# Designs tried in a protein design chat: VH-VL binders against eRF1 methyltransferase catalytic subunit MTQ2 (MTQ2). Part 4

Target 1, 221 residues: eRF1 methyltransferase catalytic subunit MTQ2 (MTQ2), of Saccharomyces cerevisiae (q03920)
Amino acid sequence: MLPTPYVKCDYDKVYEPAEDSFLILDCLEKEHDFLKQKFGNRLAIVCEIGSGSGIVTTFLMQNKIIPQENSIHLAVDINPWALEATLDTAKLNSCKSSFLEVIQADLNSSIRNNQVDVLIFNPPYVPAECVPDVPGSREEADQWLDLALLGGKDGMAITDKLLRQLEQILSPDGVAYILFCARNKPKEVIKRFVDTYKWNVKLIETRKAGWEVLSVYSFTR

## First folded at step 7 (VH-VL; framework fv_axatilimab)

Design s44 (from c1 with light chain L96W)
Fold by ESMFold2-Fast, scan of step 7:
Structure s44 (fold): chain C 221 residues (1-221), chain A 123 residues (1-123), chain B 107 residues (1-107)
Amino acid sequence: as target 1 above (221 residues)
Amino acid sequence: EVTLKESGPALVKPTQTLTLTCTFSGFSLSTYGMGVGWIRQPPGKALEWLANIYWDDDKYYNPSLKNRLTISKDTSKNQVVLTMTNMDPVDTATYYCARSYYDYWSGYPFDYWGQGTMVTVSS
Amino acid sequence: DIQMTQSPSSLSASVGDRVTITCLASQSISSYLAWYQQKPGKAPKLLIYAASSLQSGVPSRFSGSGSGTDYTLTISSLQPEDFATYYCQQSYSTPWTFGGGTKVEIK
């Protein structure tokens, strides 16, 4: 049982860790041996898109899922409060900040060059009419929080953009871990992705969380 | 309603740079999934895709023309601009701008088109 | 680049006829295919997206089908306003490519 990071941040501005966050931690713990065998002997780039509170990135660093001497951690979020929270959470759990870089972006526009070895994504998966616009200022806190939750039609707007870019993001040996809710129709999504790219997609775990059914899938070439 | 309109010169001399502006209404390029593309059609020939730009400033170019093309947007003005360098008589065509909604299920179709602007390249 | 081959390049038909146009992709495009109608002197209009989904406002006589490499556009009962050139387009991979067009002419 690997320890869960301590998190202390303003949940009016940053997505509070919930069942989706904890499912991802459990999946990464389950994949620990696989990831150490695959990347433990090479410099690896680990990227979390939508880091929020930083709980997942911090979990990876504090438990050395990829050893710090062999890894660089990138935390990406459009919400500037989430990036601040990610740095604070890493510090609270005694992680070495020299191995962590935070980047403000809506996805990974700066890293589409086949360099990411491990990608983790807890998307805004809740269906809505559209994805909210990026707030005009840092101080519009309610609007930043909505960006973490609302994923457009069928909850797939941001996830579909990432899936289309995976070929350009992931290194040849790279793996992506992406969370879905049942309303995203993940089985249909994966079928279309496999038909399109001929990659390997594996269900890591499914868990009931209140009225939602959440699943995490791994994507590899 | 959604409308798009192209504007730019009707006549361009060989070797000059073409600049086309697409002005639109009824949607915003700040909305997730919204994009605008440029497509051209030489007289009597098929459609040829040139470039797309999306709400997040993500850009796609036709590789055969990429070294000649630049696409940019001004979200506040509801405008997308295409520039094409080193114009040649073979670039004579009607140039269209069109909206493209970035959606996994819909496959990025061009759902609304401008009327087109004819650009003739001659001396 | 993915090549889109349309057949026939032209056809002559009468009002009330059933018209079928085919589009063949050089590789599988996983239903990332759209169909457009273009009338002389006008911009193209989207008819079908995702191979078989009818665009809002398009008459139900238009339908799309197919999968993998092979796709068809069908007009079940041709109307006078349907005399136009039709284009298929794939968006599976950049560059996005169009077919050569099928001109539907009055008989």
Scores: ipSAE 0.000, ipTM 0.475, lowest interface PAE 11.9, mean pLDDT 85

Design s45 (from c1 with light chain Y92W)
Fold by ESMFold2-Fast, scan of step 7:
Structure s45 (fold): chain C 221 residues (1-221), chain A 123 residues (1-123), chain B 107 residues (1-107)
Amino acid sequence: as target 1 above (221 residues)
Amino acid sequence: EVTLKESGPALVKPTQTLTLTCTFSGFSLSTYGMGVGWIRQPPGKALEWLANIYWDDDKYYNPSLKNRLTISKDTSKNQVVLTMTNMDPVDTATYYCARSYYDYWSGYPFDYWGQGTMVTVSS
Amino acid sequence: DIQMTQSPSSLSASVGDRVTITCLASQSISSYLAWYQQKPGKAPKLLIYAASSLQSGVPSRFSGSGSGTDYTLTISSLQPEDFATYYCQQSWSTPLTFGGGTKVEIK
């Protein structure tokens, strides 16, 4: 069992690690040998979209899932509190900050151009009437948390946007790990994605989390 | 072949505790996604869900029955037990146990049901 | 709690008739809906799961449709053995809830 990072941050402003976070950690541990074989012998770019507390990015760095000398970690989040939390979590766990860059951006960010070797995404997957607006100030702390949780009708608004951009984000050998809940209808989404893009999609793990069923899929060309 | 059968007392006095046992065959509660639930039906009335238990010992209860319900399993015996405290005449019903598969594609239906056991609560 | 409203509460029909039963959820249940058939003195039997999937061994004259809050069970050509009470049930969230039932009686 690889160690889970220590996290200390304000959970009124930043998504608190939960079963979805821990499922992603377990999936990455399971994929450790595969990722080291594929990317361990060259400079790799690892990107987490929606880093939140930074637990996943810190887990990768702390446990050298991809060795530090052969990897650059990018943590992307629209929430400025999440970016601060990610840096603080890395420091709390003695990670070298020179290998970590935090970027305030959404899914339309300039991380396109086929540069990302490993992409991790724990999307706002909770179904809602609409996707919340980006808050105008840091003082609207509860608004920032809603952005991390609410994914529009079927919980797919943000995930669908990412899936449409995946071809432009991932390097030729890149892999994306994306979490779904059952309410997102992942098997139907995956079928449509495969039919459209002809990519290889694999189920890594499924886990029950309260009344919800969570799954992590890997996406490769 | 999947079978379930309920057993327990046919008559319960008000304020007593009811204990029902569901004994099943053709599947195991050690299998991923498997669960067993309890549903009751008062004479001439609709079905009412009581509780579910799953392969991982995760438990769900109908909150309208507050803390009167306890569900447990013995995987080695292929049994699920439901306990309901402080019985009242309004609890008179046929009690069913049924298999539930905890899976997105199935929508968590009750796909196989026991025959039901009638429980009368009377003074 | 999600309330499931079935209509009609009862209906009379003849063999060969097309019968439609409706089930309305108080909020969207994303096709997490099952239909059950119950004959007098017997346990319920699963007919349809996930709103439209036919359970193995169930005659093809039974079909389910719908999405969101509005669901229907259709029997395309009623047979003598189909006279029973039918229940819908949602599994989108706990507590799991059943409709009030629709009794299909011979005319």
Scores: ipSAE 0.005, ipTM 0.467, lowest interface PAE 14.0, mean pLDDT 84

Design s7 (from c1 with heavy chain P109Y)
Fold by ESMFold2-Fast, scan of step 7:
Structure s7 (fold): chain C 221 residues (1-221), chain A 123 residues (1-123), chain B 107 residues (1-107)
Amino acid sequence: as target 1 above (221 residues)
Amino acid sequence: EVTLKESGPALVKPTQTLTLTCTFSGFSLSTYGMGVGWIRQPPGKALEWLANIYWDDDKYYNPSLKNRLTISKDTSKNQVVLTMTNMDPVDTATYYCARSYYDYWSGYYFDYWGQGTMVTVSS
Amino acid sequence: DIQMTQSPSSLSASVGDRVTITCLASQSISSYLAWYQQKPGKAPKLLIYAASSLQSGVPSRFSGSGSGTDYTLTISSLQPEDFATYYCQQSYSTPLTFGGGTKVEIK
């Protein structure tokens, strides 16, 4: 088991690491040899969408899942507090800031150019009647947290948006790691993605977490 | 073939409760992605969504009317029922039921519609 | 709530004309947009879903395009049977919302 990063941030403004975060860490540890074989001998661009506290991006950097001399890490979040937290978490765990860039954006709006080699996405997966609006200012702190959690009907609104754009985001040999909860009905989502769009999708791990059942899948073309 | 048909009263008095039934054929509300919704249209006005119910019994309501609306289904009878309380003359409209399809890339849309039933709210 | 604004509210065109109707969302709706045709006295009919996918049985002269907040329905060569009101509808979030409609009058 590789060490979990230390995290200190204001959890009223930033999503607190939880079972979903830790599942992603374990999945990436499991995939270490695969990622090292695939990307260890060239520059790789690693992107986390919805970095929150920065725990996942920091885990990748501090444990050299892809060697630092061979990787650039991009942390994307619409929440400006999450971007500050991501930088602070990396510093707290002695990561080299020169290999990390934080970007305030909605999903991948700044990165649709087939350049991402490794994509990690822990979406707002909680079903809700709607997706919250983006707050008009930094100071509406409560609204930024809801935006990290609530994923609309079936919890799929934001995940669906990403899946539609996945081919435009990933490099030709890229891989995406996306988390689902059972309420998202991932088997049905994945079946359509495989059968209709002919992607290669693999279940990495399924784990019960409280009353949720969480799964992480890898997507390759 | 897919068909839907609305039934209910043509005239409702103010403060009364409206009950509309949608009877459908050609699909099952047990099928993944399938749902039925209700949409209304006042004479000469735009379409307004009221409520949807889906294969897994998930229910969604227009928040502007949520306190007044109840949607339910009987999958074995191929029926969806909408109830709307405290009717007002402003609720005078043609009420449609429609099949609501869902998938993760297309979202929610209404691919087949009933003919509509006119409901007049008047003393 | 996401507001859908259609323009124009009405237009007159001749048979054979190219007609363009626009729909503007108050926020990005990620192509969760459908277009409907409603002829006088009839129920609406689905034309386009997912912004650009043509519904089975709909004539190829109808097409949809757009992304983010801006979407367009195009009729490449207007026919007499295309006299109707057209509505867009978003499903990015509940409540599902429709545009105000665009009435097409054939001259």
Scores: ipSAE 0.000, ipTM 0.459, lowest interface PAE 11.2, mean pLDDT 84

Design s9 (from c1 with heavy chain S100T)
Fold by ESMFold2-Fast, scan of step 7:
Parts: C-alpha cells; sequence; structure tokens
Structure s9 (fold): chain C 221 residues (1-221), chain A 123 residues (1-123), chain B 107 residues (1-107)
C-alpha cells in the first residue's frame, strides 16, 4: 500500500476526495510497475485533467510512479481554487515544485499535440439535467463544485469531448486512465471508441461506492 | 457534400404500419459521433422529434411514441429505417430525416436535413 | 418533458428591420439550443447551434444569445430571403423538443 497524500483545503470551493479519487489512486498503484517500466527510462509528461484537490497528481509525485528526474506533471482544471489547492497539496506533501505546472483550462485544445504520455481524468460523471456554465467570478464557490460533478446527458458531456480529442493529446505510446460510473454506460462507450479508433481499452478496476458502480479504464493505441 | 433523402409510401391506411427509409451520402454512420434522426411536421404545425440512432447503434425514442417506433441502421448501405405501427389520421405529416452529431460542444444539432416525404393517413 | 415556448408566434417586419425572437425553456438547458429556419415547402435549415455558434455558411446578420432558460435569435438587418418560420430546439434531455415556431412575415 503506497501512502495517500495529506490533503487540507476548503471543500466548499474544491471537490473533496471521495471513493472515485481513492479508486484512481488504487488503480495507479496497481499500474505502478507497468508505468515505471514503460516511462522510467525517458522523459515523460503526465497530465491530470480536473485535478481538484491535487490528491492524484500529488500521489504520483510523492510515490514516484514516474521517477521525478524523468517526469513533468501538469495539473489542469477550470476551477482556479482547484489549481491553488493542487499547489498547496503538493507543497504539504513535500513534492518539488520544479516538476509541477498548473494550467487553468476547460479541456483546452492547445494541449492537443501528441505530447501527453500519461493522462488521468476523473470527469464530471454524474448524469444531470443541467451542465453548469463557467462561473463569472472566483467568489461563486458553490458553482465551481457543481461544474466538477455534473456531466450532462448520461454523465458523458465532458468525457465525450475528451475521448474525441484523445488521439491528438496522447503521445504514440501514451496511456489514459479515465473513470466512469455505471450510468455512463462505459461498455457501450468503449465499444464505440474501439470501433472508431481501433485503440486498446482495458478495465483496470471496478468498485461499488454507495449507489454508484465506478470503473477505471486504460486507453492505449 | 452531405445529402439525405427520405423514401416510403405517400398513403397509409389507419392501423397499418409505416416504414420510411433515409438514404444518405457524404458521411458514414461508422464514424464516431455520427447519428441520424427522424422528425415530423403535420401540415401547418410545429416540428416533432421521433427518434435518433447513432454510429454505435444507440437508439433514442420520443417516449410518447416509443411503443410504436423502431429505428434501425444499415451502415454498409448508408440507410436508416424508421417503422411506426398503428397509424392514425393524426400521424399525417411530412417526415424528415436529418444528420446529428453526438458532441457536447456543438449541442447535438440537426445540421443537414432531407427534403421530407409527405405521408397521408386516410381510409 | 422540457417545454419550449417561442414568442411571438408571428411578426410583421420590413427589409432592414432588426428582428428578435425569444425562446423560453421550462427548465435550464445550459446552451443545448439550436435555431432553425424553414421556408414554405422546404426542410428546416440549421442557423445556430449551442445557443450562440453560427453554422458555417449562415450570414453574420444572424446571432444567438442566452443562457439557462432564456434564449434569443436576432436578425440585425432583415433581408428578403429571411422571411420564413423560425424554430428553437433543445437537446439537453430527451425527448428533444421544438418551440412552436415564429413566422416572420413581410409588412
Amino acid sequence: as target 1 above (221 residues)
Amino acid sequence: EVTLKESGPALVKPTQTLTLTCTFSGFSLSTYGMGVGWIRQPPGKALEWLANIYWDDDKYYNPSLKNRLTISKDTSKNQVVLTMTNMDPVDTATYYCARTYYDYWSGYPFDYWGQGTMVTVSS
Amino acid sequence: DIQMTQSPSSLSASVGDRVTITCLASQSISSYLAWYQQKPGKAPKLLIYAASSLQSGVPSRFSGSGSGTDYTLTISSLQPEDFATYYCQQSYSTPLTFGGGTKVEIK
């Protein structure tokens, strides 16, 4: 069992780590030897989209899932409070700031140049009748939380956008880890993705969390 | 160039089943995100959505008509077929097929439409 | 079902006029809204998607705005070819629903 990062932030403004976050940590721990072997001997770019509290990015850095001397970590979030939390969490757990960059973006197309070697995404996966608009100010903290959780039609609004851009984001030997809930119909989504892009998609882990059944899949060419 | 064209009977008797075929070109339903829907319009009335089918064979139906509707595709022929059972004079309308794109940021519009086919339900 | 209410049902305007058509959703639809133009005897044509994005090939005099429940289609300077019926449509949830239409007639 690898140590879980210590997180201390304002959960009125930033998504509180929950069963989905901890499932991702467990999946990355399970994949540690694979990732270290594949990327440990070259410079790797690791990107988390929707870093929230920074728990996942910090977990990767503090446990050297990709060795520090061989990796650059990018944390992307539209919520400015999440970016501050990510930096604070890394600092709290003694991670070197020289290996971490935070970027405020809403799945910005500027990251689409086949540069990302490891992508992690815990999307807004909850099916909802309302996909929230981006708040007009930092001070509307509860609106930023809704943006992190509510995923629109079948909970797939943001995930569908990411999947369409994945081939342009990931390096030729890159891997993406994406979380789904059962209500997202992940088996149907993955069949669709495989039929279209001819990529290799693997179930890493499935876990029941209250009313939800959560799954993490890896995507490779 | 994207084109769609509806075909089927112009006259249907009450209680019969209507079968309409949409034949399209300029895109494939094997392409990620592509879908085709059916929309109808009674004379002088508003548009009413009936059903959508997507590249992965995922199907959506108007709940008020779901028990009467079946949508299917033949990707190799570039065709989508709509079947509607138990036709009634109130179902008299122009029936359109249209392309849609399963994409969050575009908001799932119907971006190209067929010319429409008039179906009259009368004895 | 999400109800889409268009106002007005019809309006009379002259070439060069600014025309505004409103669409009200019975609940928030978060910009999952399209606008269509339909001329007599013809199929609808997509004008605007995602509430404010102009479809390729559509003249810049057409614009869309709005958020939440309230949406507007504006024609900044009406042209002869713009006399038609306009429909809004939400794709936020199934069933997909259209407004009742707004007929733009010549004065």
Scores: ipSAE 0.000, ipTM 0.455, lowest interface PAE 14.1, mean pLDDT 84

